# VH-VL binders against DNA-3-methyladenine glycosylase 1 (mag1): the designs that were tried, part 2

Target 1, 206 residues: DNA-3-methyladenine glycosylase 1 (mag1), of Schizosaccharomyces pombe (q92383)
Amino acid sequence: TKAEIHLSGLDENWKRLVKLVGNYRPNRSMEKKEPYEELIRAVASQQLHSKAANAIFNRFKSISNNGQFPTPEEIRDMDFEIMRACGFSARKIDSLKSIAEATISGLIPTKEEAERLSNEELIERLTQIKGIGRWTVEMLLIFSLNRDDVMPADDLSIRNGYRYLHRLPKIPTKMYVLKHSEICAPFRTAAAWYLWKTSKLADYTK

## First folded at step 13 (VH-VL)

Design H02 (from G04 with heavy chain D107Y)
Fold by OpenDDE, fold request of step 18:
Structure H02 (fold): chain C 206 residues (1-206), chain A 123 residues (1-123), chain B 111 residues (1-111)
Amino acid sequence: as target 1 above (206 residues)
Amino acid sequence: QVQLVQSGAEVKKPGASVKVSCKASGYTFTSYDINWVRQATGQGLEWMGWMNPNSGETGYAQKFQGRVTMTRNTSISTAYMELSSLRSEDTAVYYCARGEYDFWSGYYGMDVWGQGTTVTVSS
Amino acid sequence: QSVLTQPPSVSAAPGQKVTISCSGSSSNIGNDYVSWYQQLPGTAPKLLIYDNNKRPSGIPDRFSGSKSGTSATLGITGLQTGDEADYYCGTWDDSYSAGWVFGGGTKLTVL
C-alpha cells in the first residue's frame, strides 16, 4: 500500500518495523454509524480491554427494544442503574449523558456533517464535551470517519511503540510522539497501527 | 520459543479449592492474554475465561462466575487460576493458553497452550 | 451443548481429502475470526488455523481453513496417519455473555 511504501521509506527504523510486522491490515469497519455512537464506543473502550469494552457496548446496544442503537434522547433519559448494569463506570455514564445532550443540541454533528469537517475541527469541537478527550475523538476519526492521518499520541500503546521504534530507555511523552510522527503524514493512522503492533513483536521488551 | 508451563497434578476433595499456575516464557508476558480452558475425560474443550496480565482485567464464562479467580504475578510471568467449591464434575485437565487480541480488527484467538494440569476431585 | 456445531467424527484413507464443518451464528462465526485446533491423543491442543484461513508457522499447507457466513470449514488434503486426532473450531461470541466458544470437536480417523 501507499502507506507501507511511505513508512518504509522514512528511515531504517520504520523500514525495519514495517518489515517485521508485515502488511498493513487495519480491517476498518465500513459500517456507517453516527458520530455519537462511535464516541460512546470509544468511551466504553477507555482504559479497558477491547473485548471487555465491546461486551459493555453490546449490552448497551441491546437495551433498545427496536434493535436500533439507543437514540440520544433515550440515552439522556436512561436510568443510571441500567447503564451501570451494562458495565459502565459512573464517570463513563456521565460522559454518555453528555454525549447524548451534545448530540441533541447539535454540538455533535451528524455523520454527513462530520465528513465535511477536518480532524482539527472535530477535535476542537468535540473535546468540549465532558469525558471526551483528544484520544476519544481520534478513535472516531480512525474507526468511523476512516481518516488516514491520525496519530493518537496520548495512547500508551502508541507511546510504547515509539519507545520500541527508537529504542528509548523510557516511554516517551505525547509531545515526543507528535513531533516524531510528523514525517509519517499523510499516513499517521497506518503508522499508529504499526506502532500498536510493536508489543506483539518477539524482541519487544517492557 | 514461546512456552507455557503449568503446575503439576492436583487431587482435591469436594468443597475444596485448587490453584493452578502457568508460567510464560519466550515473549512479553503483559502483551498477551492468558486463557484457561478445561477438558473432562473424553469430553470437549470448555473455555473458562481470560485474564490480561498487564491490567489484571478478567472475563469469566458465566458458568464459572463466582467460583473462578484468574490472577497473575508479572514479576515472574506467571498466571494463576483458582477454582473454588470443587465438585466431582470439575475433574478435568486444565489448560492455560496465550490469547492474542487486536484492538484494530477485533481479532481474538489462542495460539500457544500449556501442557495441561490434571485436577481430580474425589471424596 | 457446544455453541458451535461440528460433526462428531469423520474418516478417510491415507492420501485422501477430508473436510470438517463448524456451524455457528451471527453472534460468533458470523462476526468474529475462527480458529481451529488439533489435539493429538494424550496431548494439549495445538493451533492449526487462525483468522479463518491462516496457518501458524510449522503447519503444513495440507491444512486449510475457510469461512462463509456463519459457518467455517477445515480442510485436510493428503491425509496422513499422523493426522488422526480431535479437531476443534473456536471463535469469540459477542452475545450478551461475551466469551470464547468451542465446537464440540470432531474425531478424525485415518483408515
Scores: ipSAE 0.855, ipTM 0.929, lowest interface PAE 0.7, mean pLDDT 95
Fold by ESMFold2, look of step 13:
Parts: C-alpha cells; structure tokens; sequence
Structure H02 (fold): chain C 206 residues (1-206), chain A 123 residues (1-123), chain B 111 residues (1-111)
C-alpha cells in the first residue's frame, strides 16, 4: 500500500480522505482481459451510473453461449437489435462495431502488445477510433493495463472529488485537476480511485 | 444499526408462488444491491439473484430464470422476492443480503444478512 | 456440485489451528475478491472475511484469509467451541452466466 502511504502523507486533506474512504481496493476483474474487452466495458459506462452500465455490460457478456466474451468477429457480425436489447444506444453500437473492426485489423493491440506501449502512445493511437475518447482509453490504462499513474481529469466524478477534497464552491475544471494531482504521482490511479469514492461519503454534496 | 428484517415463515403447495419481503433500516436503501440466497436443510448456500433498489434492475441466476421475480418498494425500504411454480425441492430458508458493485471497485461481499424466511413446500 | 470446492468437514481440538480451502477458477477466485461467511447453527450467515484477507469490525484476528491464484484459504487459530459452524467461501463469477457463487460449505467440529 505504497499508494495509501504516499497519498496520506501529502497534506491534511488527503490524509482525511484516505482515512474516510478506507483501504484502496480497485476493480481487478479486467486485469487480464484483452484491450477490446475493457474498451467495450468503458463504452457501456459512458455517461451512465455504474450499476446501469454494469447491467448493460453483463447482458452483453452473456450473448456468447459458450461462456466466453464475444470475439471481435462475433461483434462485427452481431445483429444491431441484439446489441440494442442489451441497452446500448445506436451510437454506442457503432463504437462497439468500430472496436471490433479495429481489433481484427490490429489497430487495437493485444494485451501483450499494449503492455509495451506508453500511456500517451495508446491514447494517441486509440482515440482515432469512432466513439473512443481520451476517457475511454484511460479506463483501458487503469483497469486492463493496470497503469499506476493515470488521472482521468475530465471525469465528472473525479472533478467533483476535488471539489469535495478542497472544499471548493463549484466543480473545478479539468486543468485544476491536472495541476493539483501532480503531487499524487506516481500513484495518480489510486488518487483517482479515492476521488471517485467521495460520492459515497456521508457528507458528500454534489 | 444496519438491519434487514424478513417476513415470516410460509407453507405452500406445489405449483403455488411465494413472495418474501426484506425491510431495510439504518442505511440508505437505494445505495446498495439486495441479493437473495437460499439454503435447503443440511445444504449449502445458493445465490438466486440481485436487485438494484434504485433502478429496479435485476440479474437472476440461470437456474431461477423464468421462475423468480425480484422487486422493491422504495417508499418503505422493502425488497421482495417471488418464486413461482413451487416444487418440494424449493423448501429452504430464503435470505436477503446487502451487496454492492461499482465500476472502480467491482463486487463487494455480502456484509448484512436478513434473519431468513423458511418456506416449506408440501402436498 | 458447487462451483467452488471446499472440504465437507474439518475438526480440531480447542486451542488448535485449522485451515479451510476453497478452490475455484480464473473466472471467479482468479478475477475477483473472495469473502468468507460463518454460519452458526440455526442462524443466518455472517460476513467473516472480505476482500480476500480483511476482517469486519468485531471479528477477532484469529480468523484470517488468503488467496493464491484460483484458491483461497480461511485460517482459524485458537479454536473455541463457539467456532463450531459451517464456513462458506463466496465470490463473483464473471463467466457468461455471471453471478455470485459459493463453496459447498465446510462443517467445523471442535472436539
């Protein structure tokens, strides 16, 4: 728990936040999954509450009858109405199809290949795909590739996390988050986790 | 004090339905999922499904798909599980249990359990 | 036939130590946090261990948990007659029929 020690030692605000939230325990379920799987999970979560997005993603996982996540080829060939029935919007379905095509072509790397690429190389490469923005690639970096120093600074929950942490009168900008999270390096992923968790605290006000 | 309090024992005939209630207190009901888990006499725990009290969304175990319905009434902080087409092998104690999921943390264990509701299916 | 495999029973004398194994797969224990539940005779299950190795408030440190690969272990030291119970491991299974899965349970007898 180097991250917990580092964050707790930054200032009184971080010390209090780490104590209130408790042990760092990130979602590990995508840790060994291929990049296209996490990109699809992140697309499902775009502009949705965690539980609603998870329901969509779990319905999607169950489409393949053989107990495995749908392959890129299965997704490429999947009927629109099947994906619609899971709860994906038409725009998200287009993104899933683009992810599938990009995986087949090699634009989206395998997990092994991705582990050799920098965060910025992956962001630049993968944001070329329709419906895949920086935030979606940051989710890949955090949850599939286990990168320790990623701050999704434009994430609304993260920005509200800093509003809570620093007792700000209004939600801060992306630039505020980028600047003030510099001290959290090299553990900005854990910092993001704690900032996201502020919405669960009893004294949280949005 | 966080508590889940369940409805009383039920005796049913084969082919009937049963609806068990689970009233939450001491926490914000809509903030946690409710799981339903059953246990036949002398047997292990069997997960039946989860329900999100805020949205009403559910996920059912494959074994119970088509026979189970999980609902809630948020105004009284109460979850419900209804099992239809009862058979003698459905005789069990039925538990509700509080769980949680979020995108950043994944699944948490079931930290609060109801006292259980005995359902007996006999002819 | 449970998804997670536990021994059906274990026993030891008061004051001794026992371990209870829980064997799963990459779709459950290998991917997800493990919890353990104690069920005393005639009572509801109670969370004993969460997040592989953490204890809820009120659980003494003679109860411990660990996880390695696709297996988890519950350790109990300083056995007391009040520890006679059934013990279940549980975790999320993220295969195509995603859901919670439990071990078949282990009956602990304190002789």
Amino acid sequence: as target 1 above (206 residues)
Amino acid sequence: QVQLVQSGAEVKKPGASVKVSCKASGYTFTSYDINWVRQATGQGLEWMGWMNPNSGETGYAQKFQGRVTMTRNTSISTAYMELSSLRSEDTAVYYCARGEYDFWSGYYGMDVWGQGTTVTVSS
Amino acid sequence: QSVLTQPPSVSAAPGQKVTISCSGSSSNIGNDYVSWYQQLPGTAPKLLIYDNNKRPSGIPDRFSGSKSGTSATLGITGLQTGDEADYYCGTWDDSYSAGWVFGGGTKLTVL
Scores: ipSAE 0.686, ipTM 0.856, lowest interface PAE 1.3, mean pLDDT 91
Fold by OpenDDE, fold request of step 18:
Structure H02 (fold): chain C 206 residues (1-206), chain A 123 residues (1-123), chain B 111 residues (1-111)
Amino acid sequence: as target 1 above (206 residues)
Amino acid sequence: QVQLVQSGAEVKKPGASVKVSCKASGYTFTSYDINWVRQATGQGLEWMGWMNPNSGETGYAQKFQGRVTMTRNTSISTAYMELSSLRSEDTAVYYCARGEYDFWSGYYGMDVWGQGTTVTVSS
Amino acid sequence: QSVLTQPPSVSAAPGQKVTISCSGSSSNIGNDYVSWYQQLPGTAPKLLIYDNNKRPSGIPDRFSGSKSGTSATLGITGLQTGDEADYYCGTWDDSYSAGWVFGGGTKLTVL
C-alpha cells in the first residue's frame, strides 16, 4: 500500500518495523454511525481492555428492546443505575450524559456534518465536552471517519511504540511522538497502527 | 521460543480449592492475555476466562463466576488460576493459553498453549 | 450444547480432502474472527488457523480456513495419517456474557 511504501522509505527503523509487522490492515468502518455513538464507544474504551470495553458498550447498546442505539435524549434521561449496571464508572457516566447534552445542543455534529470538518476542527470542537480528550476524538477520527493522518500521541501504547522504534531507554513524551511522527504524514494512522503492533513483536521489551 | 509451562497435577477433595500456575517465557508477559481452558476426559474444550497481565483485568465465563480467580505476578511472568468449592465435575485438564488481542481490528485469539495441568477432585 | 456446532466426526482415506464445518450466530462467527485448533491424542491444542484463513508459521498449506456469514470451514487436503486428531473451531462471542466460545470438536479419522 501507499502507506507501507511511505513508512518503509522514511528510515531504517521504519523499514524494519514495517517488515517485521507485515502488511497494513486497516479496520475501516463501513457502517454509518453518528459521532455521539462512536464517542460513547471511545469513552467505554478509556483505560480498559478492548474486550472489557466492548462488553460494556454492547450491554449499553442492548438497553433498548427495539435494537436501536439509545438516542441522546434517552441517554440524558437514563437512570444512573442502568448505566452503572452496564459497567460504566461514575466518571464515564458523567461523560455519557455530557455527550448526550452536547449532541442535543448540536455541539456534537451529525455524521454528515462531521465528514465536512477537518481533524483539527473536530478535536477543538469536541474536546470541550467533559470526559472527551484528544485521544477520544482521535478514536472517532480513525474508526468512524476513516481519517488516514491521525497520530494518538498521548496513547501509552503509541509512546511505547516509539520507545521500541527508536530504541530509547525510557518511554518518550507526547511531544516527542508528535515531533517525530510528522514525517509519517499523510499516513500517521498507519504509523500508529504499526507502533501499536510493536508490543507484539518477539524482541519487544517493556 | 514462546512457551507456557504449567504446574503439576493436583488431587483435591470436594469443597477444597486448587491454584494452578502458568509461567510464560519467550515473549513480553504483559503484552498478551492469559486464557484458561479446561477439558474433562473425553470431552471438548471449555473456556473459563481471560486475564490481562498488564492491568490485572479479568473476564470470566458465567459458569465460573464466583468460583474462579485469575491473577498474575509480573515479576516472574506467572499467571494463576484458582478454582474454589471444587466438585467432582471439575475434574479435568486445565490449560493456560496466550491470548492475542488487536485493539484496532477487534481480533482475539489464543495462539500458544501450556502443556496442561490435571486436576482430580475425588472424595 | 456448545455455542458453535461442529460435526462429531469425519473420516477419509490418505491423500483425500476433508472439510469440517463450524456454525454459529451473528454474535460470534458473524461478528468475529474464527480460529481452528488441532489436538493430537494426549496433547495440548495447537493453533492451526487464525483470522478466519491465516496459517501460523509451521502449518502447511494443506490446511485452509474460510468464513461466510455465520459459518466457518476448515479444509484439509492431501490427508495424512498424522492428521488424525480432534479439531475445534473457536471465536469471540459478543453476547451479553461476552467471552470465547468453542465448537464441540470434530474427530478426524484417517482410514
Scores: ipSAE 0.838, ipTM 0.923, lowest interface PAE 0.7, mean pLDDT 95
Fold by ESMFold2, fold request of step 18:
Structure H02 (fold): chain C 206 residues (1-206), chain A 123 residues (1-123), chain B 111 residues (1-111)
Amino acid sequence: as target 1 above (206 residues)
Amino acid sequence: QVQLVQSGAEVKKPGASVKVSCKASGYTFTSYDINWVRQATGQGLEWMGWMNPNSGETGYAQKFQGRVTMTRNTSISTAYMELSSLRSEDTAVYYCARGEYDFWSGYYGMDVWGQGTTVTVSS
Amino acid sequence: QSVLTQPPSVSAAPGQKVTISCSGSSSNIGNDYVSWYQQLPGTAPKLLIYDNNKRPSGIPDRFSGSKSGTSATLGITGLQTGDEADYYCGTWDDSYSAGWVFGGGTKLTVL
């Protein structure tokens, strides 16, 4: 890809990382889904390991017996205990209800509308919603809206990716990530993917 | 070499249960999922579920909910699949297969398969 | 009643080309990466193609994969008698109790 070529050409550290991780192949399962669906997936994964979060999200998807993701109206009206049975915490259930209300009111745009909004407009607009922080909107930008130049700089796995990439003694700050990822533009989403994937490498903790 | 080695063939009566083992070697057992897939003679592949060896968490195909249990013993890098209330239509070859999922990449194909375990259910 | 649809068989002479189709839906092939598996007679399935079009180490480049919309295709050129096998497409499906789904399999005969 253009992103793999760009990143491999930045320096020896990036060249080595791209070679070790391999081909850029992001999760595309949410590319055709409405923004509220990805926001719910991101909420499920807040402070949870990928596998546990995925199990919760899959159970939630299965609630509607017609093979479709629950509608905002269905989520608004959904019993707390049904959502608890999926594995959502009470705090996350409040966030899901807020996402549902914000979707009904139009604060959360449709996919079509969102494709015409900038990253900055979406971040500013959507972080007003209870339980929705910058990271959660960045997941929407990356996975549903397929934006190419997004760096979730405060994500712990991405910060630790820079620890690995630059052989640092400690996990660096968000500011370190913001500064050092500038050279990755306009492919910072792919850079984030590679940085996140460092957790899968055999020498990750070395 | 990355390998999955399964237990030997089983012959069972209807109503019994069977437990198939899958021994992993050549990789970190807790870093990948184990899937179970079966294949009746002359038929296609049927996914039964996945198991995360690190946490023990499972996800079963709806068809097998209530009849299947997938477990592991991490100290010997071994996964298990137990199928209860056996019927003649459960006669099949049962495979374990290594899988992977993460939030940023989604699902990967099953890259390593066990040799299969034939289970015959006959009265 | 496989979720993914494949032709039950295909055949061609040595040296020829075949393609094997795999038809699915937006909940599976349309959403996720497709893999292909080769099952030689009496053996376990083996990963042949992953991530729609990538080959594992040791798989020759005469095997190829592609995906468009909700369909995937396995291509095999330069057919050899050793290619006689059953071929399965597979992917994750996120409808009706999420899980892996496979095609019904395609038996390739080289004659």
Scores: ipSAE 0.748, ipTM 0.876, lowest interface PAE 0.9, mean pLDDT 91

Design H02 (from G04 with heavy chain D107Y)
Fold by ESMFold2, fold request of step 18:
Structure H02 (fold): chain C 206 residues (1-206), chain A 123 residues (1-123), chain B 111 residues (1-111)
Amino acid sequence: as target 1 above (206 residues)
Amino acid sequence: QVQLVQSGAEVKKPGASVKVSCKASGYTFTSYDINWVRQATGQGLEWMGWMNPNSGETGYAQKFQGRVTMTRNTSISTAYMELSSLRSEDTAVYYCARGEYDFWSGYYGMDVWGQGTTVTVSS
Amino acid sequence: QSVLTQPPSVSAAPGQKVTISCSGSSSNIGNDYVSWYQQLPGTAPKLLIYDNNKRPSGIPDRFSGSKSGTSATLGITGLQTGDEADYYCGTWDDSYSAGWVFGGGTKLTVL
């Protein structure tokens, strides 16, 4: 891809990482989903490993018997114990309720509306919502809106990816990530993907 | 070489349960998911669920909720699928297959399959 | 029964080309990577194509895959009698009953 070519050409560290990880193949399952759906997926993933979060999200998707993801109105009216049974913490349930209300009110845009908004417009607007921080909106930008140049610099796996990439003695700060990822533009989303994938490499902890 | 080796054929009566084993070799067992897929005679493939050997977390197809339990013993790199309240319609070949999921990449195809275990449910 | 639709059978002579279609929806093929599996008579399925169009090591380049919209296609050129098998497409479905879904299978006969 253009992203793979760009990243491989940056320096020997990136060339090696792209070769070790392999082809860029991002998760596209949320590509055509409404923003509130991806925000809920991102909330499920807060402070959890990918597979545990995925189990919670899949149970939530299965609540409705009509073959569709729960609507914002259904979530607004959903019993706490139903959401708890999926595996959501009480704090995450509050976030899901806030996402539902914000979708009904129009604070969270439709997919069509969101495609016309900038990354910064979406971040400013959506971080007003209780339980939704910058990282959660960055997940929306990456996975639902397919924005190519997003670097979730405070993500622990991304920061640890730079520890691996640059052979650092400890996990670097988000400022280190922001600075060193500048050369990855305009493909910082692909760079983030590769950095995250370092967690799958055999020598990750070294 | 990466390999999944399953337990032998089973004959069961309706109402009983069956537990099929799947022993992994040639890779780090806890690094990949195990999927279970069945195939009735002359029919297609039907996914039953996945199991994460590291955590023990599972995700079951809706059709099998309440009847299937997927477990593992990491010390011997073995996954298990137990199907209870067997019916004649459960007569099939049951496969384990290695899979992957992560938040950033999504789902990967099943790259290694066991040889299959024939389960026959007859009165 | 099958969420993904495949033709039940296809046939051609040795040396010819066939294609096998797999039709799905936006909840599966439309947003997820497609894999193809070959099942020779009496054997387990084997991964033939992954990530829409990639071949595992050991799979000849006469097998190819593609995806467009909510449909995927397996192509086989230079048909050999040893290609006689059932072929299944598979992908993740993220709808109501989230899980792996497969096509009903296509029996390839080499005449």
Scores: ipSAE 0.736, ipTM 0.870, lowest interface PAE 1.0, mean pLDDT 91
Fold by OpenDDE, look of step 13:
Structure H02 (fold): chain C 206 residues (1-206), chain A 123 residues (1-123), chain B 111 residues (1-111)
Amino acid sequence: as target 1 above (206 residues)
Amino acid sequence: QVQLVQSGAEVKKPGASVKVSCKASGYTFTSYDINWVRQATGQGLEWMGWMNPNSGETGYAQKFQGRVTMTRNTSISTAYMELSSLRSEDTAVYYCARGEYDFWSGYYGMDVWGQGTTVTVSS
Amino acid sequence: QSVLTQPPSVSAAPGQKVTISCSGSSSNIGNDYVSWYQQLPGTAPKLLIYDNNKRPSGIPDRFSGSKSGTSATLGITGLQTGDEADYYCGTWDDSYSAGWVFGGGTKLTVL
């Protein structure tokens, strides 16, 4: 792919990493999911094993009587105890309620509108919502909007990825990641993908 | 080489508990899950649950909820599975298996298995 | 009884091709990657296929995997006597009680 070619051409470290990991295999969403749904998924995934998060998320989805994802209005009005029973923490429930309200007010755009907004615009817009940080929006950009040039620099796995990539004695800062990942543009999402994969490599040390 | 080595055979009475260990080597212990799978004689594979050695998070099959506890000691790269209130039906070979999760693709799978631990429950 | 359905047994002569089916639902095979495991008599299972159709290092290209809809298939060409074993499909189930699920297993006999 163009991304692989670009990254492999950056330097010997990237070339080696791309070779070790193999082909870039992004998870591209084929379904039209509204941004508020993806944000809820992202919130559910915070600080949890992803499969555990998925279980919570799936229980949440199953609450709907019509088999559809709960509407923002339904989420706004949903009983706290029901949400707790799904496995959400109180903090996450507050975030879900905020997401619902923000969607109803139009602050969280529709899928169609979101596709017309830049990464920076969406980050600026959505981080106004309680419980939604830059990382959460970046997850939306990557997994829902299929943006190719996103680097989640705050992510610990990404930072550890650069620790590995540059053979650093300590985990680098967010700023380090941002600075050194500039050359990965316009394929920073792919770069992030490879960095995530570093922890699975045979010579990886924590 | 990547390897999982399990503890030896166990013989238990009904109502007792058994704790099986699984020592990992050849890879970063905290980077992969540990799954537990059992197999009764002449029967198929039955998944029991997963444990994330990094966080200690667990997920158990519904059938074993309340009876199984999966833990780990990261300092010695060892995972543990404890099954309580043993019954004759719990007689089986118990396997630990390394689980890989891909955050980006959602892929999950087990790629390396221990040699198995025979647990016999009999009065 | 198993969440994933496999034929109990299949058989073929050496050199022949066999296929083993694995049938699931939208909450498992339909949404997740399928793995296949080979279990030789008296041994622990061995990963044979992962990510629907990928072979781990050391697995011959005689083994192949595919997935379509809510079903998966394991293919074995050039059947050898050493292939006689039990084969299990497995995947993640995203139902309410989420977890890994196995098929019931298929005994492959080489005639």
Scores: ipSAE 0.486, ipTM 0.842, lowest interface PAE 1.1, mean pLDDT 93

